VH-VL binders against q9nrl2r1430to1533. Designs and how they scored, part 150

Target 1, 104 residues: q9nrl2r1430to1533
Amino acid sequence: GGVHELSAFEQLVVELVRHDDSWPFLKLVSKIQVPDYYDIIKKPIALNIIREKVNKCEYKLASEFIDDIELMFSNCFEYNPRNTSEAKAGTRLQAFFHIQAQKL

## First folded at step 11 (VH-VL)

Design H25 (framework fv_iluzanebart)
Fold by ESMFold2-Fast, scan of step 11:
Structure H25 (fold): chain C 104 residues (1-104), chain A 124 residues (1-124), chain B 107 residues (1-107)
Amino acid sequence: as target 1 above (104 residues)
Amino acid sequence: EVQLVQSGAEVKKPGESLKISCKGSGYTFDDYWIGWVRQMPGKGLEWMGIIYPGDSDTYYSPSFQGQVTISADKSISTAYLQWSSLKASDTAMYFCARHTYDFESGWYEYFDYWGQGTLVTVSS
Amino acid sequence: EIVMTQSPATLSVSPGERATLSCRASQSVSSYLAWFQQKPGQAPRLLIYDASTRATGIPARFSGSGSGTEFTLTISSLQPEDFAVYYCQQYDNWPYTFGQGTKVDIK
């Protein structure tokens, strides 16, 4: 939906969500289809969770926000073999994030 | 505040098509799963399926796979439940519900917000 | 699918008394269990999630306990507005499944 005023963190999350490579990261990995995910990944996170934390003003420092985004990518690379479409999307989106994060 | 508003009651004949709606407001619609629950007259609750509006990812309960279609239109913050050909056995109250994340309790997904329900009556 | 069984089917209680409702899962659901209240003509209302955590705005007289396969909802001092049907629901595995419900009725 439309927002009338965005924080810097919200603006960056919106840019990540709109990116073509965001599809593995929009929501938590489903226990329904990937039951072993939560046996391997102990701190799951996704863009919808990060956006909710931004909207609830739970990030007090830019480093906390950056750490959650980096955790999301770290989880992707830990679970998914490097030659998967998920890992490739993660690599490209992480590079995009590193450029955008320079604004923070 | 978070609110789910469902379309009004429907009276249909067997073989007719139907599409009922659930409109979300007060939150980012694209970021939360919407589920559909059936309650037959005098019976309990049963999950039909869930959809994530942000990417249209959809899961159906085995009993409802192929019986209904769940969809969402992000531009108007509305989820839909649709039948191509109604049966008398589809007579029921249909609820939509939105999931909630608990950040303090380890990312549990549970359904906290519910629509008021849509009564569908199918009779000859 | 995981089958949720509730007992008793109907519980008759006087106002001010304690009501204890049981919910049993056919296999472990860990703590991924919710309790809902439904009054005639109304949508379900979330009472408890994560087996024992009270939802926002739910009175302290409602408490949940249990883990794995056996769960309990307790209403410590039943009020007139508490006469309703109560459902347990597991959300550990898909399809999510409800129990058949326990009707709490006035004696």
Scores: ipSAE 0.580, ipTM 0.858, lowest interface PAE 1.4, mean pLDDT 89

Design H26 (framework fv_iluzanebart)
Fold by ESMFold2-Fast, scan of step 11:
Structure H26 (fold): chain C 104 residues (1-104), chain A 124 residues (1-124), chain B 107 residues (1-107)
Amino acid sequence: as target 1 above (104 residues)
Amino acid sequence: EVQLVQSGAEVKKPGESLKISCKGSGYTFDDYWIGWVRQMPGKGLEWMGIIYPGDSDTYYSPSFQGQVTISADKSISTAYLQWSSLKASDTAMYFCARHTYDFESGFYEYFDYWGQGTLVTVSS
Amino acid sequence: EIVMTQSPATLSVSPGERATLSCRASQSVSSYLAWFQQKPGQAPRLLIYDASTRATGIPARFSGSGSGTEFTLTISSLQPEDFAVYYCQQYDNWPYTFGQGTKVDIK
């Protein structure tokens, strides 16, 4: 992790945010709408938190960045049944991420 | 550096419409909730509502639902608070505030950065 | 909604003395409690979040404690710049709610 690698993380987060299937992942799941989410998911994360961590240079290794993105998808699949629009969006965005992450 | 800059003081008559603004700078505007807080003259603070600019998800305090409209234009990093028809009882200082993150716990549920306030006076 | 009640309404303290401010929630808010300072004509300033964590730049004389329904803000050695109104705010449940404020005034 240097300045060049930090730029790659920012670019990838921007691409994820712009993706049509990013809508379940833009921000933390609302306690107002989904009060039991935080009883089930103990390490909540979302793209806005990951982006802020990139901006604050908190990722020292590409593996740390990848782990946070994978945690985000893991949380989605843990909470949401596979037949939901959230889980389907997550499956497609994760596949896109795996292709893009080859650039890291 | 993070800044929230609000529009200037307003003097209006009952029945007029008004839209006040809160412009964010020094951060990724789309990634943080912005809230609106009312302070009546000589009184305490009241949450009116919050908006997430990235997708326009909005929550109103029950006492303000239908009284005001909260919106955001992410292309110019600006959040808005709007009245279709002002009442004398809307006379107050209005503050905007931004979420901040607790990176150790992963939560962003408190508001750290505040605008300077917009004084709205409604009188005949 | 969760009602936040602060006591006392007004606290008169001499410079250098300890000030203790109380905040009670009508139901548990866990540790999702913040303290704000507001001076006349100014926006609120965050002092404490997560009941006991000092915000960046806040002097060590400010400390918060408590969990559940009872919370305390302590100013260990009150300075002239600390005369202000202090608000507690819960962010456990929407709508987020403030206490009515405690005014810390010079004795």
Scores: ipSAE 0.547, ipTM 0.860, lowest interface PAE 1.6, mean pLDDT 89

Design H27 (framework fv_iluzanebart)
Fold by ESMFold2-Fast, scan of step 11:
Structure H27 (fold): chain C 104 residues (1-104), chain A 124 residues (1-124), chain B 107 residues (1-107)
Amino acid sequence: as target 1 above (104 residues)
Amino acid sequence: EVQLVQSGAEVKKPGESLKISCKGSGYTFDDYWIGWVRQMPGKGLEWMGIIYPGDSDTYYSPSFQGQVTISADKSISTAYLQWSSLKASDTAMYFCARHTYDFESGLYEYFDYWGQGTLVTVSS
Amino acid sequence: EIVMTQSPATLSVSPGERATLSCRASQSVSSYLAWFQQKPGQAPRLLIYDASTRATGIPARFSGSGSGTEFTLTISSLQPEDFAVYYCQQYDNWPYTFGQGTKVDIK
């Protein structure tokens, strides 16, 4: 497999993907499993989409990258009740992200 | 740059097991669904199922549920299609294909790249 | 399961003529519809996605239109290399389903 040059955003996305709590965020929520998701969430996003945007150099400012990550967490908390495994994973991963994002 | 390379043709007898492969290169393998499509001789295309290699989430078409196993090994960027016991009716060309996304809307959309196909012949 | 029906089953046309292929879905698939070309002995090739967006490298003579349940693929000036089988496929709902194909052959 070929390895492309890593940016600071790429490194952070790789760390998020590797985190134990990334499982709700790896890919877009499936319409097969959750048919009402796209009726409720109007701006869906996931780590695989964010990583592709990084790889295509679509983020011009760190704030744009941070906004997409925060949108991902916001969608999680909007759709999922606080006591769900998804919301709990989101809370922990968001805390990890906030620590790592200080480097940006 | 994006390429899906499938394993070579197979000639098997009914009752034998088989595992064929589809290796992705030129992209982040973990981030795209891989689907399997069957084409029986002289017939059209049939979706068998899809897998997301990053977490092994898998969906089968109802006609193929229990007939085959779809799996992936992300460490070697390879997806697999497997039969525990082949039947003569499994004689077909099998294609793998990568699923892509509309990155602006974030919704999954279509299958953009296809492997060259693996011909499986099952006869006594 | 969404059933995709293509018509005609076979379309005989002369080089330089226009070919129009139809694809109907048993229920709305919005614009989540792709068209593929398959030549004998080859893998399918993506032509059109999102009903009307031409895939990279596909000649301008290929165009798609439609939404909901009725879709059309048009080949404006048929070239010798365009004689093939064409499939439509919906990706709005799982399982994804193909039409049975339209064979475009020489008149």
Scores: ipSAE 0.578, ipTM 0.846, lowest interface PAE 1.5, mean pLDDT 89

Design H28 (framework fv_iluzanebart)
Fold by ESMFold2-Fast, scan of step 11:
Structure H28 (fold): chain C 104 residues (1-104), chain A 124 residues (1-124), chain B 107 residues (1-107)
Amino acid sequence: as target 1 above (104 residues)
Amino acid sequence: EVQLVQSGAEVKKPGESLKISCKGSGYTFDDYWIGWVRQMPGKGLEWMGIIYPGDSDTYYSPSFQGQVTISADKSISTAYLQWSSLKASDTAMYFCARHTYDFESGYFEYFDYWGQGTLVTVSS
Amino acid sequence: EIVMTQSPATLSVSPGERATLSCRASQSVSSYLAWFQQKPGQAPRLLIYDASTRATGIPARFSGSGSGTEFTLTISSLQPEDFAVYYCQQYDNWPYTFGQGTKVDIK
């Protein structure tokens, strides 16, 4: 726990945000653009929400942080068919995350 | 501490262009929607539009679509509201505001941080 | 767009008395409703969000209630600094919309 874990979470979120495949995950899916999203996805989350939680020290365990990132990917694959640009970006970003998460 | 600071009052003539600003500090600028609200003299509040600085995604209220341009410059944590050609009817106080998310629900929630306002007067 | 209607337009109340302000939405906004206070020349100040949650630093005399289409803001014992215009605002659907405001004036 503590300061070391918070610094590691912050670094990882920054790397995820800067990744070319982060575009579907930067912010919550818009109800304006995707009206049925919130009828299907009951626990929406995005990188901006996760980064705010890191900044407010809301993650006490690495597993809690990892669970929120995995929820984000799970929501992507539940809503988006495999052949979509969103699902493809999610697959690549999730693989990148799994490599980086080994450092946590 | 989260703070939004707007540019100073403007006095303009009809037909002139104008760009006013809203500078955010004390938070990650790229991660929060910034909205613009108009208040005409003696009238109530009207949402004009919102922008997400992280990717420049922008939504306008129907009555303001095509009337103004909303933009943001992430490198200086500043959002903008711009008119190409001002009208006397644009005379108003303009406020910027930043949204907050409820971490339990994850939805758009509410706008809790507000700039001090920029008074724009357009007269011949 | 969702139309927000506030009543009354003006409410005249003596200091120490209870003020009750109403806000009606043209369709359900669930609990995605905020109340703002505005004094002349100042930015709006958030009082209540999620229909009933008091914002940080807001005195306990302010309370919100309601869900769906009918909402109420109550000021239990009006103080001199509470004479202002109050706005409700829905954030369920875009465009976000304000009510026309209720002016709370001294009797």
Scores: ipSAE 0.534, ipTM 0.860, lowest interface PAE 1.8, mean pLDDT 90

Design H29 (framework fv_iluzanebart)
Fold by ESMFold2-Fast, scan of step 11:
Structure H29 (fold): chain C 104 residues (1-104), chain A 124 residues (1-124), chain B 107 residues (1-107)
Amino acid sequence: as target 1 above (104 residues)
Amino acid sequence: EVQLVQSGAEVKKPGESLKISCKGSGYTFDDYWIGWVRQMPGKGLEWMGIIYPGDSDTYYSPSFQGQVTISADKSISTAYLQWSSLKASDTAMYFCARHTYDFESGYWEYFDYWGQGTLVTVSS
Amino acid sequence: EIVMTQSPATLSVSPGERATLSCRASQSVSSYLAWFQQKPGQAPRLLIYDASTRATGIPARFSGSGSGTEFTLTISSLQPEDFAVYYCQQYDNWPYTFGQGTKVDIK
């Protein structure tokens, strides 16, 4: 448990959004561009959704915030083959997140 | 409070260029799709297109592809609708609207907040 | 594109009476349907989304139902401020499309 400042979650989300490898994660995957995505991924999420949840004070524990970020990466690796630019970006951004999350 | 404020009414001649604006406030502008809707005098609503300001990803309705340009400047939280050469048939009220998300389906679909509208009149 | 057809074109009802508006899609849109109210000189206002979910701040007298291709908006005990044009919109597929609208006139 423990109490974490909303500013810490917001700062981490801002750093993720600004990262060069955030492009697959900025917004929900478009059904127009990827018609089968929602047949495969049952719990879609993206950085814009996570930021909204932070701003609405929906995360009560750091673990809940971390779980949503990890879900986002898990979805990426489930849908995208390892050799894709999406999966490669996800791998690098997840490593960056793990380092930053130590501050939470 | 979430607000979308559009630029004022325009009176133009055929062949002139025009750029109208929609400024968002009270939310993270980069994180929500902005759409443009046309309503010709005495007629219904028509989707023109949508833009995601965070990465400038843009979709046009087929009827408006090549007829208008949709853009956004996230540094000033403003979306734009632009014509290179206006026609009399462009006379209409133009609305901008912010899409919201459906977490269960993962899609942006319905308009939750609307601008007040910009009346564009094109006549000789 | 998916064509949305609304009926009737115009509906005239007295205050306190029930109004029922229909919206039909040319192909299934599941439950991805919204209803909007537009008063003269104003922007559209969201009433219902996901066919039956009332938007925040919308009075309980407004209700939506249906799925697939047939949808209805019901206004129970119609009030003077409900004089407006009502539009349905599908968001199952792009381009999103609106119906042509039903005008509700209060006698």
Scores: ipSAE 0.524, ipTM 0.850, lowest interface PAE 2.0, mean pLDDT 89

Design H3 (framework fv_iluzanebart)
Fold by ESMFold2-Fast, scan of step 11:
Structure H3 (fold): chain C 104 residues (1-104), chain A 124 residues (1-124), chain B 107 residues (1-107)
Amino acid sequence: as target 1 above (104 residues)
Amino acid sequence: EVQLVQSGAEVKKPGESLKISCKGSGYTFDDYWIGWVRQMPGKGLEWMGIIYPGDSDTYYSPSFQGQVTISADKSISTAYLQWSSLKASDTAMYFCARHHYDFESGYYEYFDYWGQGTLVTVSS
Amino acid sequence: EIVMTQSPATLSVSPGERATLSCRASQSVSSYLAWFQQKPGQAPRLLIYDASTRATGIPARFSGSGSGTEFTLTISSLQPEDFAVYYCQQYDNWPYTFGQGTKVDIK
């Protein structure tokens, strides 16, 4: 735990943010711009929220961190049809995440 | 502590280009929207537009669309406001300010931290 | 766009007196309204957000109330440092808009 695990989570979040396919996940969808999103997605999350939780030491277990990342991808695939650029980006970023998460 | 530090005052002639800056520190710069606000001498506040530095997603208020360019360089935690050709009517104090971000709703909300302002004077 | 109208334009009060500032929206903004204080030569300072929540470090004499289209900022006992211009801002609908400001002057 502690500072060492926080560094590992922060490193992984930074790598996800820097990935070319992170663009659908960097921030929450605005309710003003896409109000139907929040009618469909009941537990919205994005990389900026996960990074904030890491910085505030809110993840006590690696499994909690992994669950939030997986929720983010699950939301993407629930809202976006498979043929969209969002869903395709999500598929590639999730594969990248699964490889990196083996280090946790 | 959260700080937004803006570039110094500018004195320019009509037709000249200008780029002013706003550097954030004390928080994760890429995760918060930065807005630009104009205040003409003796007048109130006007919202010009906003940018999300993490992906450079940018929105302009209708009255400022095409008048200015907003950009950001996340590698140095800096947002910019730029004019291709200044006019005397651009004489004003320009503030950058951070929007509070509601992580539950995805709303960029009120301005919670402000830069000190950059005075731009355009005269012949 | 939503037009924010503040009244009065100028409010003249003596130190220790109560000041009441009004902000009206041209359509409902629910409770998505903030109040800012600006002193000469300075950047605006956040006072109140979500119509009634006081920002960190803001003295208890400042209070906000209202919802929908009618909002009020109250300063219960005006101090010398409170003479400033006050702005309201709605953040319910794009584009977000400011009121024109109320100047609080010493009598």
Scores: ipSAE 0.167, ipTM 0.759, lowest interface PAE 4.9, mean pLDDT 89

Design H30 (framework fv_iluzanebart)
Fold by ESMFold2-Fast, scan of step 11:
Structure H30 (fold): chain C 104 residues (1-104), chain A 124 residues (1-124), chain B 107 residues (1-107)
Amino acid sequence: as target 1 above (104 residues)
Amino acid sequence: EVQLVQSGAEVKKPGESLKISCKGSGYTFDDYWIGWVRQMPGKGLEWMGIIYPGDSDTYYSPSFQGQVTISADKSISTAYLQWSSLKASDTAMYFCARHTYDFESGYYDYFDYWGQGTLVTVSS
Amino acid sequence: EIVMTQSPATLSVSPGERATLSCRASQSVSSYLAWFQQKPGQAPRLLIYDASTRATGIPARFSGSGSGTEFTLTISSLQPEDFAVYYCQQYDNWPYTFGQGTKVDIK
C-alpha cells in the first residue's frame, strides 16, 4: 500500500518517527535504564503507543491525537532538564510537529 | 491478525554457527519489543533477551550476555537469535515473543504473542 | 535477579475440582506479574497479566490475585483442556524471570 495511502494521523506519526530527533520518543522510557521515570511521570506515552491507537482507530477527533502527542512532549520536559539531549531533541521535534499539525 | 512465525528445527554439531529467525506479521514490526526465551528439554522457561526493532535497542539477561547475539532486520520484519559456536548445552526449544499494551488500564510491557518455537539440537 | 518460586511442583486434581497455584517473588514485583499456560508441544499462552487481569479470550474460571511477593492463580471447576504446566513471570525488573512451573495433572 505505501505511505501515500495512510491516514493523516498515520502519515504524521510516520514523519515524526523518521525525524532525526525522534529517538527519545520511539518507545516507552525503559524502566531498566531509568528506574525513577515512572515515579515522576504518571501518564507515560510514546510514538509506538500513539501509532497503535491510530491503527486501532481510537482517535475520533484531531484534537485527541494532538493531545496525546503534546502529552508526550510535556512528559519529556517534565522529566528531563533543559540542557539534556532528550529535552533538546524534544524541543526540535515539537516545533516540527506544530508545523505538520497545521495539515490536520 | 498478529503472528510470529519461527524458522524450522535445526540439528547441529558443537562448534558450528547458527542463526534462527522470528518473522512478525499483522502489526507494525518496528513498534514492539521482540524477546527470546529458552526452554531446555524437560525444564522451565528462561528469558534470554529483548530487542526493539525500531532502534535496535537490546537487553540481554546477564547469563546470556556474550553467549548469543540478538538482532533484527526491519525491512523483512524479522528478528534473529545467533550463536557463533554452539555447545551441546544449547540444545533447547527457543521461543520468540512480542510485547503488548493494555490501553484501558494503562500501558504495561508484557508478552502475549508467541512464535511456535524452534527446536535446536546440538550433538556430536 | 528476582527469583520466582512456584508451589506445588505438581497438583493432581479431578475435572470439576478447584485448583489453586501459588507464586512467590524474592522481592516485591508490585502487580507486574503474569501467568502462562503451556501444553505439551505448544508455546506458552498468556492467561493473566498485572496479577489479576484476564487476557483476551481467557475463560472466567481463571482468576489471579495478589501483589508484592505473594500471588495465586485459581482455576475454578477445572476442565479437561486445563491440564498443563503453569508458569508465573515477573516483569517489574530485568531480567524478567519465570517460576519453575506447576504441573496440573489428572487424578
Scores: ipSAE 0.506, ipTM 0.849, lowest interface PAE 1.8, mean pLDDT 89

Design H31 (framework fv_iluzanebart)
Fold by ESMFold2-Fast, scan of step 11:
Structure H31 (fold): chain C 104 residues (1-104), chain A 124 residues (1-124), chain B 107 residues (1-107)
Amino acid sequence: as target 1 above (104 residues)
Amino acid sequence: EVQLVQSGAEVKKPGESLKISCKGSGYTFDDYWIGWVRQMPGKGLEWMGIIYPGDSDTYYSPSFQGQVTISADKSISTAYLQWSSLKASDTAMYFCARHTYDFESGYYQYFDYWGQGTLVTVSS
Amino acid sequence: EIVMTQSPATLSVSPGERATLSCRASQSVSSYLAWFQQKPGQAPRLLIYDASTRATGIPARFSGSGSGTEFTLTISSLQPEDFAVYYCQQYDNWPYTFGQGTKVDIK
């Protein structure tokens, strides 16, 4: 990725972070609150990790950025039952992401 | 360049309130946990607590729960450590530190950058 | 809370010799262990994380090893600037805990 692609990724991450449903995704799931999370989820990720990777130009392809965002949602749905507030927030934020990602 | 700059030394009397600061620069402040560490004169390091400035999520070490308040103002990239009523036993060097993470594995790991420290002396 | 115990409390080593510092956890911390160096009047400096990974800018003479409950920091050829107190710290479980420190004196 060029400088315009990185700007587009940064803008999309900022929009995701500001979204009301971003709260389960702002930072890595805490072992303090959820001790078994890292026994179940083998590739943890969160918006702060993705934003730092964007800032450090670590995404070479748009598909790598999209894959990390999709991994974040996949982890949410794998760990959290469908009826949880986390899973519901994830469903709404993922839909928002799919609309915004059409610009990429 | 990532930098944490702490407020200057304080000399206080028992019973007084105090709020010390830690200002981050050179990175996205909202995206990294800030921890507070106490070092009593001639002693080792003790974790007091950590805060995530992006959502104000805070965890205290059991020994410090109710003894201090940790807060952050993300609009000015500053974290705070506060006492409502100081005791002589609060005399110590206080450090702030940024909690990093491994971008490849996605785990929170360790504290990579430290402030220079704030010396707090409480005596009557 | 996980208790971290360091040994020896004080280590005196001649310049150019190897120094070996030990750190023991009261229960397994996997490889979630860091080593810090603190010189008099200064903030701690990260040396090693994930038990064996050197932090950026740390000289190759510093190496870490171990997993579970037993960890070692090795300085292969001690230099005058290595006079300091060294702390291990676990980050496997909250509260994060430090060892009491090993003071390295150069003689």
Scores: ipSAE 0.495, ipTM 0.846, lowest interface PAE 2.0, mean pLDDT 89

Design H32 (framework fv_iluzanebart)
Fold by ESMFold2-Fast, scan of step 11:
Structure H32 (fold): chain C 104 residues (1-104), chain A 124 residues (1-124), chain B 107 residues (1-107)
Amino acid sequence: as target 1 above (104 residues)
Amino acid sequence: EVQLVQSGAEVKKPGESLKISCKGSGYTFDDYWIGWVRQMPGKGLEWMGIIYPGDSDTYYSPSFQGQVTISADKSISTAYLQWSSLKASDTAMYFCARHTYDFESGYYNYFDYWGQGTLVTVSS
Amino acid sequence: EIVMTQSPATLSVSPGERATLSCRASQSVSSYLAWFQQKPGQAPRLLIYDASTRATGIPARFSGSGSGTEFTLTISSLQPEDFAVYYCQQYDNWPYTFGQGTKVDIK
């Protein structure tokens, strides 16, 4: 996108990071705590990676930014059973994202 | 420009406490792991531990667990390495380093940006 | 922990010659292996990551190869500024570990 769209992406990432349910998504899942994560999840991503991509102007289309956020949620639901605190946080944060993404 | 600037050299006696610092600039401090590396005089490099400033998640190398405390204050973009009681064997150069990202994979955690080092001398 | 072993401890090379440094891991680290250069009084400088990818600004004479447990760093035509200590480091598993270093000296 343009400079306007990159500003919108950064604002949305900031809002996601500040959300109470962002804790599973702030950084990449640790191999120390979850050794099998990277055996199961083949395209890992987190909010810190997405923010870096926004800052380096790696998103050319709004759809690319949205796809990375959706990949982050998809990875959460693939690895974590629905009854876990991670999956519940992901469900709430994804709903928040869909509302805020109306600005994109 | 990404920079890590460490505090100056320290000369201490055994039993004294010490806290050295590593200040990041030119990037979003909260979003990158900071690691601490020890290099004893004439010896190689040893990982001590890493911290994620955004949530203070911290991992120590087994050899350093309980020997040092790693912390960060994200309000001033600074990471710390602390000893409650120094030993002569703590005499070393201490480096901080920031991890970097591979845009394609996203999960590689290698350390590209390094501070200049802090020399700590502990003697009677 | 994964033990990284470098050989030789010291390598004596004439300027313009090729230097080959070895690094062995006690168990597979896939390609999560970096090479660093350190000169006296300086912080380590990243040369290679992901076993074979040159870091930004690193001259083409530096190349890395290998995967699993066996890795090499090659300097194709050694320059005077290349006399230094070289370390390999795995980042596949915590704790991250360095090799003991190879000192490249002038012959």
Scores: ipSAE 0.473, ipTM 0.846, lowest interface PAE 1.9, mean pLDDT 89

Design H33 (framework fv_iluzanebart)
Fold by ESMFold2-Fast, scan of step 11:
Structure H33 (fold): chain C 104 residues (1-104), chain A 124 residues (1-124), chain B 107 residues (1-107)
Amino acid sequence: as target 1 above (104 residues)
Amino acid sequence: EVQLVQSGAEVKKPGESLKISCKGSGYTFDDYWIGWVRQMPGKGLEWMGIIYPGDSDTYYSPSFQGQVTISADKSISTAYLQWSSLKASDTAMYFCARHTYDFESGYYTYFDYWGQGTLVTVSS
Amino acid sequence: EIVMTQSPATLSVSPGERATLSCRASQSVSSYLAWFQQKPGQAPRLLIYDASTRATGIPARFSGSGSGTEFTLTISSLQPEDFAVYYCQQYDNWPYTFGQGTKVDIK
């Protein structure tokens, strides 16, 4: 048995997924629940997509990883009014991300 | 490699309860939707519903709403399909399938991996 | 609910011949259409997704085309292993729906 080591990106994604405010971001927004979402948001993304891209080694630069996380938050704030539970969760999770991303 | 392994065949009487399972391996179970499909003897395929194991978000096809319960236990990478009271009309092959996505578009598109099926026979 | 209609119900083809299967949606599903192959006693096998993209490991003789409401699956040179039932399935709108299937028979 060897030691299994996770990449810095994988560790950060795992931490985001475990955060109490991750619930709007775990998976792609459902067209079943929110039919107009994909009419407004042209580049949808979520933590499960980002985690799979990390696992497939699709991020060549830290900036590409950070851009996808920031796109996720940008989509949240574009679709959801500021006073929604989604926007509030996004604001807190983004602040947490910025602190953790300082280590990248 | 990705695999979905379903529980074995069941023979039941009308009115009995049943819970069948679908165990995923070879991927991050929490990150992919699992769907259930019914195939009645000599007939085609029907979507019953889908579940996201990471948060237990679940959608049923209108024809199956209230007839069946879909659940998942992410700690053991297993999804379930359950009946509280079986009917003879529930006699069918039941398949589970994993929903995948296009990495370029970032959108879920299709069901790529299927379990081998669980035959359920309900007769008096 | 989007209704998927496949034609013909059965298609008799000799090995080496071309088979063409049709699938029609009751309303537009854009390109969000998949084709599955099912052999007796087996689970369905994904052949084509996004109307025209072959799944990994699927032979080049299988091709899909179409968009909106009319779709076609073509098998350019039918092999003995290709005798099966073929289903189309839309995933543009919930509930996802299958066609009733086209059985491809020998002779």
Scores: ipSAE 0.528, ipTM 0.846, lowest interface PAE 1.8, mean pLDDT 89

